# VHH binders against o29008, part 47

Target 1, 271 residues: o29008
Amino acid sequence: MDREEIKVAVLRMEGTNCEDETVKAFRSLGVEAEAVHIKQFYSDMIRFEEQRSVFDYQCLVFPGGFSAGDYIRAGAIFSARVKSVLRKDIEEFIKMGYPILGICNGFQVLVELGALPGFDEDKPLAEKPEMALAMNDSSRFECRPTLLKKESEKCIFVKNLKKDVVMFPVAHAEGKVVFPSGKEDEYLERLTSNDQIVFRYVDEKGDYAGYPWNPNGSFYNIAGICNATHTVFGLMPHPERAFFGYQVGRREGYGDGYCIFRSVVDYLEKL
Short names: E, the ipSAE of ESMFold2; O, the ipSAE of OpenDDE; V2, 0.75 times the mean of E and O plus 0.25 times the DockQ between their complexes.

## First folded at step 24 (VHH; framework vhh_3k1k_2)

Design w7 (at its last look DockQ between E and O 0.01; V2 from the best seeds 0.00; counts 0 for: pae O 12.6 > 2, placed apart)
Fold by ESMFold2, look of step 24:
Structure w7 (fold): chain B 271 residues (1-271), chain A 121 residues (1-121)
Amino acid sequence: as target 1 above (271 residues)
Amino acid sequence: QVQLVESGGALVQPGGSLRLSCAASGRTFSYYTMRWYRQAPGKEREWVAGISGEGGRTKYEDSVKGRFTISRDDARNTVYLQMNSLKPEDTAVYYCAKRKWEPSGEYTDYWGQGTQVTVSS
């Protein structure tokens, strides 16, 4: 499709705080993007001209950035609302091949919705969650740069990524990827065989390592995964905070997060 | 600290059957993936079969698929390997294993002492 036809919804509710960075990132790439309050999709109290349909957009982003004190409650409330009012629309959106990105708390939303790990392309939303993002092993809010090794060739969000290791910052208290006890080997094999592990935490030498390089204790150092169709992607680090060079200490140009957003635009232009 | 005890190994004729058992100590047995491995003299230990915890999903090495069946009884903390249509190349010491994952994504396998299976030619 033409770039002028692409429209991105960055979903928001009270407590989200990173939607502006994400909107700016997409707009700088020449596509229409806007922050959309989730109630604009379902509430009759919204004026008719401000009402929206999920299908007005070709990409949905669930942003993160909830305050550290409200991570659990805000994410749970967001997830419950999405499940109750948008589940059918999101399922259809995924089946149409349109991308969805979940960052930090947005990754938590996708997990709670059953969209990730998303093993079944014919039923992209599991009836109940198949993984969790648990309290960091440190029991602390972790706010630091992280180094991430690209592990996927098929994920549409990394097609434009030319570096093997990138830097995105983290800022979370609950980022530990866990799978159901006793199913770790099964899930790892399923994810690996379908190229669904997208990023893993590494040290400065590119080696998989524990704390502080794996800042939350995530299983297998997983920082981000995608679903079976490679179009729904969730990660704990914040690529929107590493998009412009000035966000990562450069005077000009782009940071490593640029290619995540450019990959979405490139994908949609070919769709 | 974790104890695994295999039993049921014996001498059998080709085409025969055996059922191996692995008794595990510890509480949350039902949560852990359990595996069978085997090792013939002078060879590397090789994976044979595995069964996940909740849900009981099974996987098999190609050479035993259709002949061996892994199962578990979580109330008794026991894993079984039903071995049918046994062949001389199945001769080995059979080990039960429990995998413990570390936060780094590395793992440690805990092994039993093994039980000998011999299929006479």
Scores: ipSAE 0.000, ipTM 0.285, lowest interface PAE 12.4, mean pLDDT 84
Fold by OpenDDE, look of step 24:
Structure w7 (fold): chain B 271 residues (1-271), chain A 121 residues (1-121)
Amino acid sequence: as target 1 above (271 residues)
Amino acid sequence: QVQLVESGGALVQPGGSLRLSCAASGRTFSYYTMRWYRQAPGKEREWVAGISGEGGRTKYEDSVKGRFTISRDDARNTVYLQMNSLKPEDTAVYYCAKRKWEPSGEYTDYWGQGTQVTVSS
């Protein structure tokens, strides 16, 4: 696909305020991107010209901060709405190999949709959530830079990431990756065997460590995972806030988040 | 595979009324814009009316404005065309259409078999 033909939808709902950075990131890469309200997919109050389809796009992004705040289970409401109106389309979208990115609250949405951990390639959305992003162990809103070690070689979102450790900021109250009780080892084995762990929290030495390097207390220091087809990716840290150099204290160039967005664009160009 | 089945076509006198129905198969009917087209003998198929998802916004071609009403029942996966004040010029095979978008940006139009509407004295 030609880059000029690539269109990205950053999904939003009432009260969203963080979609702009993601849109800007994609646009800077030379692809079309827009913030799309969920109602544009189904509402009869939307003019024909404003109506959208999931299939108008080649990438979907569930952004962070879409709930106009870090409310408890903010992603649940959005996910419920999405699931009610776009479930089948999203399933088909995933089956077609088109990428979906979930950032922070967006990761929560993907989890609630059953898209992650997404072990079943034939059923991209589970009937019920199979994991959770729980309240941070600190019981506090965590807002700080984090260091993430790249773990996956298959995830399309990190294909162009050559750096072993990257810095993405976190901003969340519910970012703790938890798996069903008693199934932690099973899930870990499945994720590892399928190369679905994408990022893990590390310290300055690149070692796996607890708090504060693991800000939320995630199982196995998991910061982000992808589905079995490696085209759906959720992470708690914010790569869109580390895309431009100026966002990370550089005068020029790009931050570590650049590679996430570039990777997806490159992937789409090859589709 | 989406199937559309039109019904309700008949012979009516000028000034008469007729209601067409189009039943659609498949899921998520409410998400899709439904359209009515018509094709008169020797003429190209022309758009007549459209209705957005969830019984939403309607549009009409100029020649049928004020006379035709498009509506839908999402619970029944059906779109309707109420035709009033029918004229001989309205004689045509009427088709229901559903557009499905593809990830590529292309779309596929699904059509019914059509239903014959004849307006004659």
Scores: ipSAE 0.000, ipTM 0.236, lowest interface PAE 12.6, mean pLDDT 90
ESMFold2 (binder alone), look of step 24: mean pLDDT 82; pTM 0.832

Design w8 (at its last look DockQ between E and O 0.03; V2 from the best seeds 0.00; counts 0 for: pae O 8.1 > 2, placed apart)
Fold by ESMFold2, look of step 24:
Structure w8 (fold): chain B 271 residues (1-271), chain A 121 residues (1-121)
Amino acid sequence: as target 1 above (271 residues)
Amino acid sequence: QVQLVESGGALVQPGGSLRLSCAASGFTFSYYTMRWYRQAPGKEREWVAGISGEGGRTKYEDSVKGRFTISRDDARNTVYLQMNSLKPEDTAVYYCAKRKWKPSGEYTDYWGQGTQVTVSS
């Protein structure tokens, strides 16, 4: 499709706060992008001109960022709302081959929705979550740069990525990837066999390492995964906070996060 | 207990064909890539072919590509290796394998007992 036809919805609810960074990133690439409150998709109290359909868009983003406070499980709360009102639409959206990106809390939403690890392309939303993002091993909020090794060639979100190792920051208290006890071997086989592991945490030498390089203790150092069709991608680090050079201490140009968003636009232009 | 049992090995003339079978049990067969390896006398075990779980994507070592075909029957928990246009250099004990992944990303393999294929006139 033409770039002018591409529309991106960055979903928001009360308490989300990173949607502006994500909208700005996509707009700088020449596509229409907007923050869309979840109520605009389903509420009969929304004015007609503000009503939206999920199918008005070619990419959905579940952004990161919830206000600090009593709700450490912010992604679970958001996902409960998404499940109750948008599950069917999201399932069809995935089946149509349109990309979905979940960043930090958004990754938590995709996990709770059953969209990741997403082994079954015919039933892209599992009835129950098949993995979890648990409390960090440190029991603390981790806020730091992380180094990530690209592990997937098929994930549409990394097709434009030229480097083997990139830097995106993390900011979370619940980012530890875990799989059902006793199923880890099976899950690694399925994920590896279908190229679904997208990023893994590494040290400065590019080697898989523990804390602080693996900031949350994620199994297999997993920082991000995609589903069986490689079009639904969730990660704990924030590529939208490493998009412009100024976000990473440069006067001009782009950070490593640019290629994630550029890859979406490239994919949609070919679709 | 993971169990792998190969069968179908035989003595065959050059240019002949054989079909090897590997019956598997003790794991969710349909999720796992199954692989064939072979070991000729005095040589190290070498990979021959693989077939992924869920989708049946296949890969082959260059020397057997176009002559060997790997397939699977998930209902029967069985992987096959159809071997055509056999050559004396294909003489080996053939093994099927299932991997066991560690959290580190390293693995150990489960092997069957093997089945002897001999190609000679």
Scores: ipSAE 0.262, ipTM 0.681, lowest interface PAE 4.7, mean pLDDT 88
Fold by OpenDDE, look of step 24:
Structure w8 (fold): chain B 271 residues (1-271), chain A 121 residues (1-121)
Amino acid sequence: as target 1 above (271 residues)
Amino acid sequence: QVQLVESGGALVQPGGSLRLSCAASGFTFSYYTMRWYRQAPGKEREWVAGISGEGGRTKYEDSVKGRFTISRDDARNTVYLQMNSLKPEDTAVYYCAKRKWKPSGEYTDYWGQGTQVTVSS
């Protein structure tokens, strides 16, 4: 696929306001990207020119930040709405091999949609959520830089990432990865066997550590995972806030988040 | 590489006690369920007990409930099987196991070499 043909949708709802950085990131890579309100996909009240289809795009992003106002579980509401109107389209989208990225709240959305951990390639969206992002062990909103170790070699979002450890900031109250009670080891082994763990929290030495290096208390220090086809990726930290050098205190160049977005573009060019 | 090494097997009299150990390596021990199996002569290998990684939940087969206790020391990457009130029927080679899951939900087990437990008067 030619880069000029690539179009990315950053999905938003009422109250969502963190899509701009993601859009800017993609555009800087020479692909088209736009923020798209979910109603543009299904509402009869939308003008024809504003109507959109999931298949108008080659990548979907569920962005970070708060969605749908001051809801306690904004991700759940967003996911419910998306699932009700776009379930089949998203499933087909995934089956086509098109990438989906979920950042922070977007990761929550993907989990609620049943897209993650996404063990079943034939059913990209589970009927019910199969994991959760729970309240941080600290019971606090965590906002800080985090260090993440790259774990996956198959996830398309990290194919161009050469660094072993990257820095992405976190900003969330519910980022704790939890698996169904009694199935933690099963899920861990399934994820590991299929190379679905993408990022794990580490300390300055690159070692797996607890709080504060693991800011939310995630199981196995998991910061991000992908589905079985490695094309749907959710993470709690914000690569879009570490895309440009100036975002991470550099005068020039790019931050570690650059590689996430570049990897997507490169993947699509080869698709 | 996953390695499991069982030890502690011995000849004991009925009513006696024995503690088996399994030293594990090659994986993050604390996150995985560990299991004990046993195989008596001429019989199929049977599950005896299990202890989960997270939470340390334990399960036992009915024939060993109240007599056997499975435990683990994550700092030492070791799982134990305390066997009390041993019976001749407990005579078997005891194996430690770590399960390897596949995305499909299927699994295979890693095994050690086993340790012989013989209960005889």
Scores: ipSAE 0.014, ipTM 0.269, lowest interface PAE 8.1, mean pLDDT 91
ESMFold2 (binder alone), look of step 24: mean pLDDT 83; pTM 0.823

## First folded at step 25 (VHH; framework vhh_3k1k_2)

Design x1 (at its last look DockQ between E and O 0.42; V2 from the best seeds 0.00; counts 0 for: pae E 16.6 > 2)
Fold by OpenDDE, look of step 25:
Structure x1 (fold): chain B 271 residues (1-271), chain A 121 residues (1-121)
Amino acid sequence: as target 1 above (271 residues)
Amino acid sequence: QVQLVESGGALVQPGGSLRLSCAASGFKFSYYTMRWYRQAPGKEREWVAGISGDKGRTKYEDSVKGRFTISRDDARNTVYLQMNSLKPEDTAVYYCAKRKWEPSGEYTDYWGQGTQVTVSS
């Protein structure tokens, strides 16, 4: 597929305001991208030119920064609305092999939708959430740069990432990856066996460490995971805030987040 | 290269019917919303109807609702406009359009040459 034919939707709802960076990132790669309100997918009261379908796009993004920040179960409301109107479409979208990215609150949304950890390829959205993003162990809003070690070779979002450790900023209060009680070992085995762990928090030496290098206290230092087909990816850090060089203190070029978005585009070009 | 070629325009009497066609090429047709516009003499070009890609959702301007039907054949890369119960005020050059978004956030509309529809007694 040619880049000019690729369309990306960054999904928004009332109170979201951080989708612009993601849109800009994709547009800079030569693909179409726009922020799309959830109402545009189902409302008959909007202008025809504003109406949208999930299948108008080849990539969906659930961005961070919902409703003036992270609140308790921030992704739950958005997830509920999405599920009510787009569940079947999203399932089909995933089955078609089209990528979905969840950033920060977007990761929360994907979890609430049952898209992650997404062990069942035949049922991309579980009936109930199978994991959680809980309150940080610090009980504080964490806002800082983080170092992430690339773990997955199969996840399409990191196919172009050659660097072993990348720097993405975090900004959240509920970013702690938690698996069902008593099933932590099982989930870890399933994730590792299918190469679904994408990023883990590390320290300056590249070693797995606790707080503050693990800002939220996530199990196994997990910062991001993908589903079984490796086309749905959720992470707590913000690659869109590390896309351009100027965002990371460089005069020119790109930041480490560039490779995440470029990988999506490259994947779609070959699809 | 995007190409749009309209056809089917003619002179018809009030109350008559006409079917317009627009043959498209140079892009993945099934992925895009197609639109019909019309421009009467001395007036601005106005939107008439649209049909989305994939699910083929349709919408019409109020003045043509119930009389015009937009449809598409993705296998033939063609969009159609069936016009029934034509009125003199429907007289215009009809254009098919495809919209392309630019990385800058702007968009460009691609047009065909248009086809003349004249409704007169």
Scores: ipSAE 0.012, ipTM 0.289, lowest interface PAE 9.2, mean pLDDT 91
Fold by ESMFold2, look of step 25:
Structure x1 (fold): chain B 271 residues (1-271), chain A 121 residues (1-121)
Amino acid sequence: as target 1 above (271 residues)
Amino acid sequence: QVQLVESGGALVQPGGSLRLSCAASGFKFSYYTMRWYRQAPGKEREWVAGISGDKGRTKYEDSVKGRFTISRDDARNTVYLQMNSLKPEDTAVYYCAKRKWEPSGEYTDYWGQGTQVTVSS
């Protein structure tokens, strides 16, 4: 598709703080992007001119950047609302091959929606959650840079990424990836065999290390995963906060997060 | 380039029926909500009906509900407006539109040339 026809929806719900950094990132790449309240997809109580179809967009983003005090409540409420009014549309959106990105709280939304780990291409939203993002092992809000090793070749969000290790910041209280008790090795094998582990936390030498390099205690140092079609991606670090050079202490240019967003645009131009 | 071509407008008697067509090109038609508008002499253009790209959800202006039916054929990149029980107040140029939403939530539309519908005794 032509870049001028690509549109990205960054979703929001009543009572949440929205983050504009994702909108700015996509706009700087020459695609349309906007914050869209989920009511605009389903409500008869708003003017028709403000109503939207999910299919007016070619990429959906569940953003991060909620206030620290509301992380668990905001994510769970957002997921429940999405399930009740958008489940069918999101299933079809995924089946059409369109990308979905969940950042921080947005990763939690995708997990609770059943979109991640997303093992089944034919049923992209599982009936019940198959993983969780639990309270950090430190019991603290972690706000720090992290180093992330790229682990996937197939995930569309990392195809433009040339570096083996990137730096994105984290800012969360509940980022610990956990799988069903007693099933950890099974789930790890399923994720690994289908190239669904996208980023893992590493130290300065590129080695998988514990706290503070793994800031939340995530199983297997997992920082981000994608679904079976490699088009739905969730991660705890914030690539949108490492997109422009000024966000990472540079005068000009881009940060490591640029390639995440550029990869989406490249993918859609070929679709 | 986005192109919209309306057709099917005619002179009809009150109580008559008419079917309008809009052939679309230059964009991936099946993804987009399509809308019909009309503009009567001396009046501003007004929205008449819309149909979404997903599931074909429809909505109508109150004065045409039950009389007009919007539909789409995604394989033929065409949207239709079936107009029944026509009244003199339905006289207008009818336009097909593709919306472009601005980041602020405001919008502009791509329009066709329009097709004239005249309902006269």
Scores: ipSAE 0.000, ipTM 0.153, lowest interface PAE 16.6, mean pLDDT 84
ESMFold2 (binder alone), look of step 25: mean pLDDT 82; pTM 0.815

Design x2 (at its last read DockQ between E and O 0.87; V2 from the best seeds 0.55)
Fold by OpenDDE, fold request of step 26:
Structure x2 (fold): chain B 271 residues (1-271), chain A 121 residues (1-121)
Amino acid sequence: as target 1 above (271 residues)
Amino acid sequence: QVQLVESGGALVQPGGSLRLSCAASGFTFSYYTMRWYRQAPGKEREWVAGISGERGRTKYEDSVKGRFTISRDDARNTVYLQMNSLKPEDTAVYYCAKRKWEPSGKYEDYWGQGTQVTVSS
């Protein structure tokens, strides 16, 4: 489709207020993007002109920054609401091949929705969560730049990313990738065999290392994964905060996060 | 408690065919890539073929492409290696392997006892 026809929805709910950076990123690429409150999809109390459908868009984003609200388990709450009103639509959306991005808390949402790790191509959303994002091993809120090695060649979100290692900032207290006890090997095998590991934390040499290079203590240094169809992507670091050059100390141009968003647009143009 | 048991090895003439089997237990078979390796006398063990779990994607060493076929029966927890147009250089002990991944990024392979394949006139 034409770039001008592409519409992106950055989903929000009560207590979220950090969707602007993502909206700005997409708009800068020449596509339409807007923050959409979840109630616009289902509430009869919303004016007709403000009502939205999931299918009005070609990309959905669950952004980070839910910490602005004093909500305990914000990702779980958001997920529960989405499940209650949009589950079928989201499933269909994924089946249609449209991309979904989850950043930080958004990654948590995707996990709680059962969209990730999303091993079943025929069932985009599992009935129950199959993994978790747990409290950081440091028991601290981690806020720092991170280096991520690109691992996947199939994930649509990194298709035009040529750089081997990118820098995205993290800002979270619960970003530790955890698999079900006793199934760590199994999950790693399944993810690896289907090229679903997208980013792993690395040090300055590009090597896999522990804390602080792995800021949260994630299993296998996993920073982000995609589902089996490689169209749903969740990551803990914030590419939207590394989109513009000025965000990463450059006078002009773009940061490493640019490629994530551009890849989405490129994918949709060819869809 | 992973167990791999290879079978089917035999003495065959050049140009002959043989089918190897590997019975697996102790893990969710369908989720794992299964691999065949071989070790000739005085040589290092080398990878021969692999078949991924769930999707059954196959890969082969160049020297066996077009001659060997790896397949799997998940219902029987068994991986097979159909070997056609066998050559003397295919003589080796053939091993079935299943990888175990570690959080560190390292992996180790589980092996069976192997099965002897001898190609000779």
Scores: ipSAE 0.502, ipTM 0.806, lowest interface PAE 1.0, mean pLDDT 93
Fold by ESMFold2, last read:
Structure x2 (fold): chain B 271 residues (1-271), chain A 121 residues (1-121)
Amino acid sequence: as target 1 above (271 residues)
Amino acid sequence: QVQLVESGGALVQPGGSLRLSCAASGFTFSYYTMRWYRQAPGKEREWVAGISGERGRTKYEDSVKGRFTISRDDARNTVYLQMNSLKPEDTAVYYCAKRKWEPSGKYEDYWGQGTQVTVSS
C-alpha cells in the first residue's frame, strides 16, 4: 500500500506512558500514527467523532511503560481490559495479515490474549495463555541497557535490521519469559523450527550469559518472540527508547530501535 | 522414553531404490523436526535430510537433492526416506534423529540404532 494510506494505532489507557515516543517514532517515518484510548474502540460513552474501529488501522501497538512502583498491577489491568473488549477484533486483524507490536507491558498483553507464542496460523489467538512473563529472578525492578542478538530472519519487525546485536533498554519487574513446566523442549522446537524467537539477551561478546546480561532470568535468554505468521511481535526491551540517536547518547541520527519501526512501514508498503 | 527404530535398509545395485522408515515414540511427533543422517565406515556422521514438524518443510544435503525424498506420516509417528538413483557412495548406516533442547541453549539428538544401506555392483 501507499505510505500515506498507512495508519498506526498506539493503544493507551490510564497509566500507560510510552505511547508518545512510539507515536513520534512512526510519525518521523512519514506515516499517520495516533494514541488511541481503548475505550474509543468499544465504549458507548465516546462521542461519535471520537469513535474508532480497529480496522481503521494497519498496525496496532500495545505500548510499554507504567510507573515503576505499580508495574505489576497496571500491566495486569491493561491486559485484562484488552482481552475483555478487543479479542475478536484483534483476531480478525491478525488474520488480515496486519502487524501487531507489544512492547514490555504490551508483550504481556499479547501473552494474556493468547497471541504469543502464537503457534497456529489458523487460530491466531489461543483460548488461554500459553506462556507467562514472571517476576524477575532478582526480585527487583530492572532498569538497564540490554544487548540483544537477532535470531529471526522471518520476523517482519527485523527485516531492516543489519546489525547482529542491538541495544535497547529495559524497565520492568516482571520480564521473565517462562513456558509451561515440562513443555520447554517442545516449545523451543516449535519456536525454533518456525523462526519465532526474535531476540535473545547476550553479553558484550555476543555470548548468552546470565544476570545481569539476562536481566530477568528469561528461559533461553529470550527477550522477544513473534507468532507463526511472523507479524505479531512481543519484546520486553524498549525499541522506542532507542529510536533517535539522542536517546542513546549520540548527537544526531538514529539508535538501533529505528529499524524495528522502519521494518513495519516497509512491510505495509509491500502489502 | 524416546525411541527411534529405523528399518528398510538392504543391499541394492547402483541405480536402484529403497525406502527407509523410522518409527518414533515417546514424544509429540507432529511438533518435531525429524532428520536423517548417515555414517559410512571411517567417516563422521553427516546430515542427509530434514522435515519440519507442523509445516512439513523439507531440506536436503546437496549430494542427495533430487534423488532422495523425505516425508512423514504424523498419524503413524513415522518418517520416511525414499532413496532413488542410488550410488555406491550412498553406502552407509542411516539414522533418524530427534532433537533434545537443553536449558543451556545447546542441543543434542536422540538416535536410533540405524539401518544398513549397501549399494554395490
Scores: ipSAE 0.598, ipTM 0.845, lowest interface PAE 2.0, mean pLDDT 89
ESMFold2, look of step 25: ipSAE 0.568; ipTM 0.834
ESMFold2 (binder alone), look of step 25: mean pLDDT 81; pTM 0.816
OpenDDE, look of step 25: ipSAE 0.367; ipTM 0.747
ESMFold2, fold request of step 26: ipSAE 0.534, 0.563, 0.543; ipTM 0.816, 0.830, 0.827
ESMFold2 (binder alone), fold request of step 26: mean pLDDT 81, 81, 82; pTM 0.816, 0.810, 0.825
OpenDDE, fold request of step 26: ipSAE 0.414, 0.367; ipTM 0.770, 0.746
ESMFold2, last read: ipSAE 0.559, 0.554; ipTM 0.830, 0.827
ESMFold2 (binder alone), last read: mean pLDDT 81, 81, 81; pTM 0.821, 0.816, 0.814
OpenDDE, last read: ipSAE 0.268, 0.281, 0.241; ipTM 0.698, 0.704, 0.683

